# Miniprotein binders against f4hyd7r31to219: the designs that were tried, part 23

Target 1, 189 residues: f4hyd7r31to219
Amino acid sequence: DKIRLSAKRDAKEDEGEELPTELNTINSAGGFLVVSPDKLSVKYTNTNLHGHDVGVVQANKPAPIKCLTYYFEIFVKDSGIKGQIAIGFTKESFKMRRQPGWEVNSCGYHGDDGYLYRGQGKGEPFGPKFTKDDAVGGGINYASQEFFFTKNGTIVGKIPKDIRGHLFPTVAVHSQNEEVLVNFGKKKF
Below, E stands for the ipSAE of ESMFold2; O stands for the ipSAE of OpenDDE; V2 stands for 0.75 times the mean of E and O plus 0.25 times the DockQ between their complexes.

## First folded at step 11 (miniprotein)

Design u7 (at its last look DockQ between E and O 0.87; V2 from the best seeds 0.84)
Fold by ESMFold2, look of step 11:
Structure u7 (fold): chain B 189 residues (1-189), chain A 80 residues (1-80)
Amino acid sequence: as target 1 above (189 residues)
Amino acid sequence: SPAEQARKALDEAKSYLEQAKELAEKGDYRRVIRLTMRAIERAYEALEIAEETGDEELAEEAWRIIREAYRLMERARRES
């Protein structure tokens, strides 16, 4: 898959820019998730009582901009009670108890319905659902100004990137026992 | 002031982009790539300030520079 290979090459060659390496535990929704000691996995630890009790977490750095593409993956270790896992991109100021894509200035691909959410209130049909044992990727193509997403190494969709400015890789868990591992590129995709 | 910082960053981004275009005509694609990275970085700085201050005109100018720089970087990497 050319997109995975292209993203790896670009990340290796960016000029002195700091890259995302781990999850940001300072901005996480502390009451709804736990981040592992190595800061590369997250699990939902609460009972989902309301739609806005989302366990959302950003990477420690925004996606680099001095490159043509950026890409990261999650692996779904446990789809939990409802399978409401998401991968996407958010502005630094994103409100931490919301799924990526529910608010403006964010974008998210959601596992339970396969929909894309991009701050327009409702999701739109986009790709397949994803669940336990799936590897799901999210990326930015800066040359075309698109977000793109993968499932198990295959591109499942691309959409226009209407959001300007720095964006943080973002993952979310939203029902009991949902758990994902995050790969920012230290592990071969 | 933030407005002065944004204008300065935008002007530097424009300068880097113009230098990159000149080097592209000379075939120095390694330097084109490096200069487009600098243009992008400075233009992103201007864009962020412009969005924080609500200066949409400056934000749009920065964004046009960013898109143009990415297109030039893409062409330079292809030629490399």
Scores: ipSAE 0.796, ipTM 0.921, lowest interface PAE 0.6, mean pLDDT 87
Fold by OpenDDE base, look of step 11:
Structure u7 (fold): chain B 189 residues (1-189), chain A 80 residues (1-80)
Amino acid sequence: as target 1 above (189 residues)
Amino acid sequence: SPAEQARKALDEAKSYLEQAKELAEKGDYRRVIRLTMRAIERAYEALEIAEETGDEELAEEAWRIIREAYRLMERARRES
């Protein structure tokens, strides 16, 4: 509640910063994922044949910087075959065929293992797994320089934010029929 | 030049941050918040150019300003 209220106050005081509002369809990994017409959901449609056939998508805008906290949320509509869904933050230059946190300058909380990934290729124990019907959030606390993640409205963990510069809200799907809805703040969290 | 633009942005960010500190001492927290937002914006511009040009020293200085501006913004919001 307090974090969600803080994020809403901050967005009203910002003179002209563009917020993330939809998924970026231009830089989507063509062929592995389908973004809905409303650009608020993503589905993995292909058979995962290779470990690098990740359907990753960024928001259309980076997380706002003229605030103390940013937060976005996904809802897992379908966990697909493996539930290899990730939420996190990446730079604009992030490779559109990787899970967030598999590359340097990225961070991701992964649903299949509940691990946090932050560019070292090895996940660390972080939170619970998440699957179908879970709401999972990712956020930045700029004052503490931390990433935080949530499951069903509860903070599951925090880590130091060691990544500099603008960061994009990022979602990934990796196995057949994985489908997530994204909430950039148009709906009440 | 990009380097001159980055330095200018950094100098503006520093100026906004110092003005924000002075206003914090006076208890004008509403102006502190606005000036810290400007400091952050200008320091992010400096950081972006510094990362593109490979000027790690300027990037570190910009990142220091960003971190300090957020801490001051948080303080001002707690005291307002």
Scores: ipSAE 0.863, ipTM 0.955, lowest interface PAE 0.5, mean pLDDT 91
ESMFold2 (binder alone), look of step 11: mean pLDDT 90; pTM 0.910

Design u8 (at its last fold request DockQ between E and O 0.91; V2 from the best seeds 0.85)
Fold by OpenDDE base, fold request of step 12:
Structure u8 (fold): chain B 189 residues (1-189), chain A 80 residues (1-80)
Amino acid sequence: as target 1 above (189 residues)
Amino acid sequence: SPAEQARKALDEAKSYLEQAKELAEKGDYRRVIRLTMEAIERAYEALEIAEKTGDEKLAEEAWRIIREAYRLMERARRES
């Protein structure tokens, strides 16, 4: 509750900055995912043939910078076969076939293992696993320069934000029938 | 040139940050918040250009300004 209230307060003080509002379908066109017509959900429809066949999608805009805190959520509608769903932040130049955190200058919290990935090749223990019917959030605290993640409205962990520059809210799906809804703040968190 | 644009943006960011510090001493926290936002915006512009041009020194300086501006913004919001 307090985090969601803080994030909503900070997002209202955005002095004319463009906020993330929907998924970027233009940059996801070569992916293993289907984005819904409203651009607020993503589903992995293909068979995972290769470890690089990741369905990753970014928000249409980077996280706002004229605030102290940014936050967005996903809702896991279907965990699919493996529940290899990730939430995180990536640069604009991020490879659209990788999990967030598998590449340098990216960070991701992954649902199948509950690990945090931040471009160092191995995940680290971080939080609980997440699956169907879980709400999972990702945020930036700019004052402390931290990433934070939530599960069902509770902070599960924080890490130092060592990435510079604009970051995009990023979601990934990686196994058949994984489906997530994205909330960029239009709905009550 | 991109390098000149980055330097200009960085100099503007520094100017906004210094103005924000002066206003913080006067207790004008609303204007501090606005000026820190301007400083952040200009410093991010400088950073983006510096990253594209490979000017690591300018990128580091821009990032220093960004971090300082956020700390000042947070202080101003707590004191307002």
Scores: ipSAE 0.868, ipTM 0.957, lowest interface PAE 0.5, mean pLDDT 91
Fold by ESMFold2, fold request of step 12:
Structure u8 (fold): chain B 189 residues (1-189), chain A 80 residues (1-80)
Amino acid sequence: as target 1 above (189 residues)
Amino acid sequence: SPAEQARKALDEAKSYLEQAKELAEKGDYRRVIRLTMEAIERAYEALEIAEKTGDEKLAEEAWRIIREAYRLMERARRES
């Protein structure tokens, strides 16, 4: 997979930019999730009483910009009771209780329906659903200004990136026992 | 002032991008890559200020420079 390989190459050749390395527990904690001690996994621990109780977490740094591509993956360890796991990108000021893609200036690929959400009220058909044991990736192609997503190493789709400025890798869990592991590039994709 | 900071950053980004274009004509793609990175960094700074202050004209100007720089960087990576 050329896209995954090129993203890895670009991250290795960055020019002193701080990279995402872990999940940010300070400003992204919604009270409905627990982040592991190594800050590379997140689990939804609430009973999922309401649709507004999203456990959303941003990376500790925005995606680097002094490169042609950026890419990270999640691994779905547990799809929970509803499979409402998401991977995407959000602005720094993104609301803590929202799935990526529900608000303007955000984008998210959602496992329960396979839809892409990009701040337009409802999702649009995009790729396959994803669930337990799937590896799902999200990336930015800066030259083409596109978001792209993968499932198990295969590109599932690309969408124009109409969002300017710095963006944070973002993951969300939203129903009881949903759990993901996050790979910011320290492990081979 | 934010407006002075944004204009300075944008002017520097334009200068880096122009230098990168000149070096691309000479085939010095390593320097092109370095200069496009500088252009992108300074243009992102200008864009960030412009969005905070609501200066859409400056934001669009910065965004155009960013996109041009990425396209030139992509070409330089391919050539090197």
Scores: ipSAE 0.801, ipTM 0.924, lowest interface PAE 0.6, mean pLDDT 87
ESMFold2, look of step 11: ipSAE 0.793; ipTM 0.922
ESMFold2 (binder alone), look of step 11: mean pLDDT 90; pTM 0.905
OpenDDE base, look of step 11: ipSAE 0.863; ipTM 0.955
ESMFold2, fold request of step 12: ipSAE 0.778, 0.794; ipTM 0.918, 0.922
ESMFold2 (binder alone), fold request of step 12: mean pLDDT 90, 90, 90; pTM 0.905, 0.905, 0.906
OpenDDE base, fold request of step 12: ipSAE 0.866, 0.867; ipTM 0.956, 0.957

## First folded at step 12 (miniprotein)

Design v1 (at its last look DockQ between E and O 0.90; V2 from the best seeds 0.85)
Fold by OpenDDE base, look of step 12:
Structure v1 (fold): chain B 189 residues (1-189), chain A 80 residues (1-80)
Amino acid sequence: as target 1 above (189 residues)
Amino acid sequence: SPAEQARKALDEAKSYLEQAKELAEKGDYRRVIRLTQEAIERAYEALEIAEETGDEELAEEAWRIIREAYRLMERAQRES
């Protein structure tokens, strides 16, 4: 509740900064991932043949920087075959066939294991797994320089934000029928 | 040049941050917030160019300004 309220307050006072509003379809890995016409949902439609066949998508804009806290949520509509859904933050140059946190200058909270990934090939224990009907949030606290993640409105963990520069809200799907809705603040969190 | 642009942006960021500090001492927290926002924006511009050009020293200085500006912004928001 408090985080959701602060993120909404801060995003209104920043007259002139462009906020994330929809998924970026231009840079999406169109071979593995289908973005809805409203650009607010993503589905993995292919068979996962290879470990690098990740359907990853970024927001159309980076997280705002003129605020103290940024936050966005996903809703897991379908966990698909494996529930290999991730939420996180990546730079603009992020490889569009990787899970958030598998590459340097990225982080991701992964639903299948509940681990945090932050540019190392090995995840670390972080929070609970998440699946169908879970709401999962990712946020930045700029004052403390931390990433934080939520499950169903509860903070599950925080990590240092060692990544510099503009960061994009990022979502990934990796197994057949995984489907995620994204909320960039148009809906009440 | 990109390097000159980065240095100019960093100098502007420093100036906004110093003005924000002076206004924080006077209790003008609304103006502190605005000036810290400007400092952050300019320091991010400097940081981006420094990362692209490989100027690690300028990147570290810009990142220091960013962190200080956010701390001051948070203070001003708590006191407002």
Scores: ipSAE 0.860, ipTM 0.954, lowest interface PAE 0.5, mean pLDDT 91
Fold by ESMFold2, look of step 12:
Structure v1 (fold): chain B 189 residues (1-189), chain A 80 residues (1-80)
Amino acid sequence: as target 1 above (189 residues)
Amino acid sequence: SPAEQARKALDEAKSYLEQAKELAEKGDYRRVIRLTQEAIERAYEALEIAEETGDEELAEEAWRIIREAYRLMERAQRES
């Protein structure tokens, strides 16, 4: 609870930075997903599945850097036919048809296996699987230079953050009917 | 030039960080937080240019300053 409240406080606009507020529909992999009109939810609409048909979308702004902690959540409304939902962080130039963590300069916590992917292809055991009705969070601890992830308000794991530079909150959907709602802090965590 | 801009940003980041360290010794933690935020911003600017130009030595120097600034900010936040 404390870390989630602290992350919201640390991201306040009075720190002189623009904050992530919505999903970026300009640079998204729009051919495999639909983003809602309010730009706070995404659904996978494709029926042809392979490793280059991932519906990936970044936030409209990178995570702020003039704070000690950043945090955002997704809510899994529908885990679809395969549950291949991911939450993570990516550089601006990330390949938008790939799961976060499958390419360099990205990381992702994946719901179908609970694995952490860190830009080296294969995942590593990390946390529990997550599915429909779960709230899953991703955050950056800048003081320790770690990524951390939560499931239903509880930290499930932390990993070293080896990626330098600005990072975008990133979500991905990859099987038919997967749907997530994204909370950049406008709603209480 | 990008190299001149990166060197300028890095020098400014170092200056902000040194000022922040001096204020921390005096217990002015609110100003420490502000100065570490400025140091981080300028060092990120240097880091961004260094990565664009492939200057790994500059990138590592900028990254070291960034980590040090975050650690100082964390101490100042705790004390404030």
Scores: ipSAE 0.799, ipTM 0.924, lowest interface PAE 0.6, mean pLDDT 86
ESMFold2 (binder alone), look of step 12: mean pLDDT 90; pTM 0.906

Design v2 (at its last look DockQ between E and O 0.62; V2 from the best seeds 0.78)
Fold by ESMFold2, look of step 12:
Structure v2 (fold): chain B 189 residues (1-189), chain A 80 residues (1-80)
Amino acid sequence: as target 1 above (189 residues)
Amino acid sequence: SPAEQARKALDEAKSYLEQAKELAEKGDYRRVIRLTMEAIERAYEALEIAEETGDEELAEEAWRIIREAYRLMERAARES
């Protein structure tokens, strides 16, 4: 039946991309963080408080592009000493000791100040701070070419996506005891 | 060569997008969505090569195709 074959091809196309499923431990900044065995949580383990000792980790795959939207969340289990947790998007070659948004071709929403960083030298006022027990989301709207972020299920802001090419979901921890859980969509948002 | 690979990928993306536009005129929005996905994939391939080689003109061309394909996909999704 032609209708049956069409439905089969649609299902194949819906699953034609590899999706982010876990944190990438191969290229992570291993000296400043520990990723859990299930690769869905990360904790900052360094007591060093210098500004360039960031624990940054990307998802194992870039956000899918054969879709209109992409979205993932983190849950802040422990905001640590300084609350310097970030969620964002970075290119594959992003420098792993930098917060997302500190370099060009990256974007990050930061918990300690609520600012958005997008490679412009400093952050911009953007949304509320976020801390322990908050769920924070990051997403891409491909039709409008925007990044959007959420806090506890509410959109807190949108910003133009001026970055071309594949982008990786990215999480950062940066002060003692900061810890986040990551949900790439296997659990209902 | 990388330039030949990028041009081939971009030509394929343009072909998929042209076919998607034709199907949109006929109201076949499920196929429009599938074809725009293919166009996006091929154009992203061209874009990545263009950025690696510093070919900004090709990168801009690929990016225009990508944005147009996403707009058409969104339109088709609303109409289906």
Scores: ipSAE 0.819, ipTM 0.931, lowest interface PAE 0.5, mean pLDDT 86
Fold by OpenDDE base, look of step 12:
Structure v2 (fold): chain B 189 residues (1-189), chain A 80 residues (1-80)
Amino acid sequence: as target 1 above (189 residues)
Amino acid sequence: SPAEQARKALDEAKSYLEQAKELAEKGDYRRVIRLTMEAIERAYEALEIAEETGDEELAEEAWRIIREAYRLMERAARES
């Protein structure tokens, strides 16, 4: 509750910066995922044949920088076969066939293991696993230069934000029938 | 040139940050917040160009300004 309220206060000082509002379908890895017509949900529709057949999608805009805190959420509608859902932040140049945090200049909190990934190829113990009916959030605290993640409205952890420049809210799905809804602030968190 | 644009953006960012510091001493926190936002925007412009051109020194300087501006913004937001 308090975190969700602070993120809303900072987002009202919209000094003309374009906010993330929907998923970017233009750069999405066509073929592994389907984005809904409203561009607010993503589903993995393929059989995972290879470890690099990740359905990753970014927001249409980067996280705003003219604020102290940015935050977005996903809701896990279906955990699919493996629950290999990730939430995180990536640069615009991020490879659209990787989990966030598998590449340099990215981070991701992964649902299947609850680990944090930040470009080292190995996950670190971080938080609980998340699955169907969980709400999972990712945020940036610019004042402290930290990423933070949430599960069901509770902060599960924080890490240093070593990544520079504009960062895109990023969601990934990796196994059959994984489906997530994204909330960029149109709904009350 | 991109390098000239980056340097100009960085100089503007520094100017906004210094103005914000002066206003913080006067307790004009609402104007501090606005000026730190301008400093951040200009410093991000400098940073992006520096990253593209491989000017690591300029990138580090821009990133320093960004971090300082956010700290000042947070302080002003707490005092307002």
Scores: ipSAE 0.854, ipTM 0.954, lowest interface PAE 0.5, mean pLDDT 91
ESMFold2 (binder alone), look of step 12: mean pLDDT 90; pTM 0.893

Design v3 (at its last look DockQ between E and O 0.91; V2 from the best seeds 0.86)
Fold by ESMFold2, look of step 13:
Structure v3 (fold): chain B 189 residues (1-189), chain A 80 residues (1-80)
Amino acid sequence: as target 1 above (189 residues)
Amino acid sequence: SPAEQARKALDEAKSYLEQAKELAEKGDYRRVIRLTQEAIERAYRALEIAEKTGDEELAEEAWRIIREAYRLMERARRES
């Protein structure tokens, strides 16, 4: 579908702006996760003892703003024991150990329930669940001021983007053995 | 001061956006795209400072500029 393809990629048209290229290991070491040496994968290493033990990690740069669309993907290599994987966007000051979308100024599409969380209490029905072997994307349409998400290349939903300012691509793992690979655009979507 | 930095960035953003609007009237859409990018960059700087200092009026002004610049950029891309 041409609309689906046009929503996936626009970041390379942005001359002179730094782009997300890897996961931020400076702010992400906390004992709940391990980031691979190439900084393009993350695995939850802790026992899921409590809801505050989320392994959350941001990209090394915020999504570019001098473009009309931004998009990145994760691939779920292992859905772990609970499948509590999330993809979304967060402000730089986002509280570590929280799922994207659980706090204000964040947004997250969660695999275990298919819900969208956007800092407004409970999650909302949004799209299909996602699990092992799924490719899941998250993007920003700046012209319409919407977040959009994909599953296996197909847009599953859009929501108004009511968060101002720079936003970081964000992924989270939350139960034992959950593991995702992140594609910031080096591989074709 | 942060307030002076934010106001300066916002004024620059407004200037770039107004120039972009004038060039859009003349059909120079390649320059419109570049000018809206400059406006967005400056307005994001102003917005970031305004949010840190709690200046919601300035933050809202910056946000309005940002949204308008994106809409103009989208139109310019369509026309090019």
Scores: ipSAE 0.823, ipTM 0.930, lowest interface PAE 0.6, mean pLDDT 87
Fold by OpenDDE base, look of step 14:
Structure v3 (fold): chain B 189 residues (1-189), chain A 80 residues (1-80)
Amino acid sequence: as target 1 above (189 residues)
Amino acid sequence: SPAEQARKALDEAKSYLEQAKELAEKGDYRRVIRLTQEAIERAYRALEIAEKTGDEELAEEAWRIIREAYRLMERARRES
């Protein structure tokens, strides 16, 4: 509740900054994921043959910087075969065949293990696993310079934000039939 | 040049941050918030150029301004 209230308060003070509103389909053409026509959902449709066949997609805009807190949320509609869904933040130059946190200058909270990834190749214990019907959020606290993640409206953890510059809300799917809906704030969190 | 643009953006960011500090002392928190937003925007521009050019010193200075501006913005929002 408090996070959702702060995010709504901050979004009203950001007069003139472009917000993330939809998924960027231009850079997501890796062939492993399908973005819905409304650009607010993503599904992994292929058979995962390779560990690098990640369906990753960024928001159309970076997280706003003229606020104290940014937050976005996904809803896991289908966990697919493995539930290898990730939420996080990446740079514009992020490789579109990796999960958030597998590359330098990225972070991700992963649903299959509940681990946090920060570009070090190994995940660290962080929060609970998440699966079908879970709402999972990712946010930035700019005042504290922290990333935070949520599950079903509860903060599951925080980490230092060591990544500088503009960051894009990022979602990844990796196994067949994984499907997530993205909420960039158009719906009440 | 990109380097000149980054330096200009950083100087603008510093100016906005100093103005924000002065207004914070006067209790004009609404204007503090706006000026910190401008400082952040300018410092992010400087940072982006510095990252592209490999100017680590400028990048660190821009990041210092960003962090200070957010702290001041947070204070202003708490006191408003």
Scores: ipSAE 0.867, ipTM 0.955, lowest interface PAE 0.5, mean pLDDT 91
ESMFold2, look of step 12: ipSAE 0.798; ipTM 0.921
ESMFold2 (binder alone), look of step 12: mean pLDDT 90; pTM 0.908
OpenDDE base, look of step 12: ipSAE 0.864; ipTM 0.954
ESMFold2 (binder alone), look of step 13: mean pLDDT 90; pTM 0.906
OpenDDE base, look of step 13: ipSAE 0.865; ipTM 0.954
ESMFold2, look of step 14: ipSAE 0.811; ipTM 0.930
ESMFold2 (binder alone), look of step 14: mean pLDDT 90; pTM 0.907

Design v4 (at its last look DockQ between E and O 0.88; V2 from the best seeds 0.84)
Fold by OpenDDE base, look of step 13:
Structure v4 (fold): chain B 189 residues (1-189), chain A 80 residues (1-80)
Amino acid sequence: as target 1 above (189 residues)
Amino acid sequence: SPAEQARKALDEAKSYLEQAKELAEKGDYRRVIRLTQEAIERAYEALEIAEKTGDEKLAEEAWRIIREAYRLMERARRES
């Protein structure tokens, strides 16, 4: 609750900064994922044939920087076959066929194992797994320079934010029928 | 040049941060918040150019200003 309230306050203080509002369909990995017409949901439609056939999508804008806290949330509508859903932050140059945290200058909290990935190809124990009907959030605390993640409104962990520059809210799906809804703040968290 | 633009942005960021510090001593926390936002924006501009040009020294200096500006912003928001 307190984090959701702080993030909402912080996002209102700078009327001049563009916020993430929808998924970026222009740079989406064509063929592995379908973004909904409203650009607020993503579904993995293909059979995962290869470990690099990740459906990853970024927000249309980077996380705001003129605030102390940024936060966004996904809702897992379907965990699909494997529940290989990830939430995190990536740079604009992020490879659109990787999970967040598999590449340098990215981080991701993954639902299948509950691990955190930070560009070293190895996940570390971090939080619980997440699946269908879970709400999972990712945030930045700029004052402490930390990433934080949530499950169902509770913080599951924090890590140092070693990544510099603008970061995009990022979601990934990787197995058939995985479907997530994204909330960039239009709905109450 | 990109290098000159980055240096200018960094200098502006420093100026905004110093003004924010002075106003923090006066208790004008609303203006502190605005000036720290300006400092962060200008320092991010410097950082982006520095990352593209490979100027690691400028990038580190910009990042130092960003971190300091956020700490001052947090203080101002707690006191307001």
Scores: ipSAE 0.865, ipTM 0.954, lowest interface PAE 0.5, mean pLDDT 91
Fold by ESMFold2, look of step 12:
Structure v4 (fold): chain B 189 residues (1-189), chain A 80 residues (1-80)
Amino acid sequence: as target 1 above (189 residues)
Amino acid sequence: SPAEQARKALDEAKSYLEQAKELAEKGDYRRVIRLTQEAIERAYEALEIAEKTGDEKLAEEAWRIIREAYRLMERARRES
């Protein structure tokens, strides 16, 4: 609760830095996902569950860097048929058909197993699973160089951030009817 | 050139960080916070170029400045 408040305060104090405000529809593939008109939600609409048909979308701007903490949340509106929803951070050049954390220079907290993925090909036990009606957050602590994640306002884990450079808030959906809403801070956490 | 741009950005970041350290010794934490923010911004610019050009030495230099600036900013926010 305090980390959510600290992250909100930091983002508000950085008036001169462009902040994430919406999902990036220019570099994000359509075809098996739909981004809402307000660009604050995404749904997996593909009925084929073959191969690497991951619906990955980045925020329109990287996380701000002139602050000590950054944080955003998703809300799981529909966990779909497999609950393969992820929240994390990726470099600008991240491959858009991959779950965050499946490749180097990315990390992701995944709802169906509760695992953390850090670009090593396998997930590691990390936190609880998350599903429909959960609010899940992801953040960066720049002073300690850690990623941290929350479920329903409670920190579930922290991991070392061994990725340098600008990072984009990233969400992914991967099975039929998975749908998330994204809160970049315009609404109270 | 990209290499010249990256070196210039890094040198400016170092200068901002040194100014911030001097002001921290005087207890002017509001200015410390602003100077560390400038150092971070310039060092991130250098880091981005260095990573795109494969200059790992310059990237590591920039990253060290960035980490030090964040630690100083954190201390300054605690004190202010």
Scores: ipSAE 0.806, ipTM 0.925, lowest interface PAE 0.6, mean pLDDT 87
ESMFold2 (binder alone), look of step 12: mean pLDDT 90; pTM 0.908
OpenDDE base, look of step 12: ipSAE 0.863; ipTM 0.954
ESMFold2, look of step 13: ipSAE 0.775; ipTM 0.910
ESMFold2 (binder alone), look of step 13: mean pLDDT 90; pTM 0.908

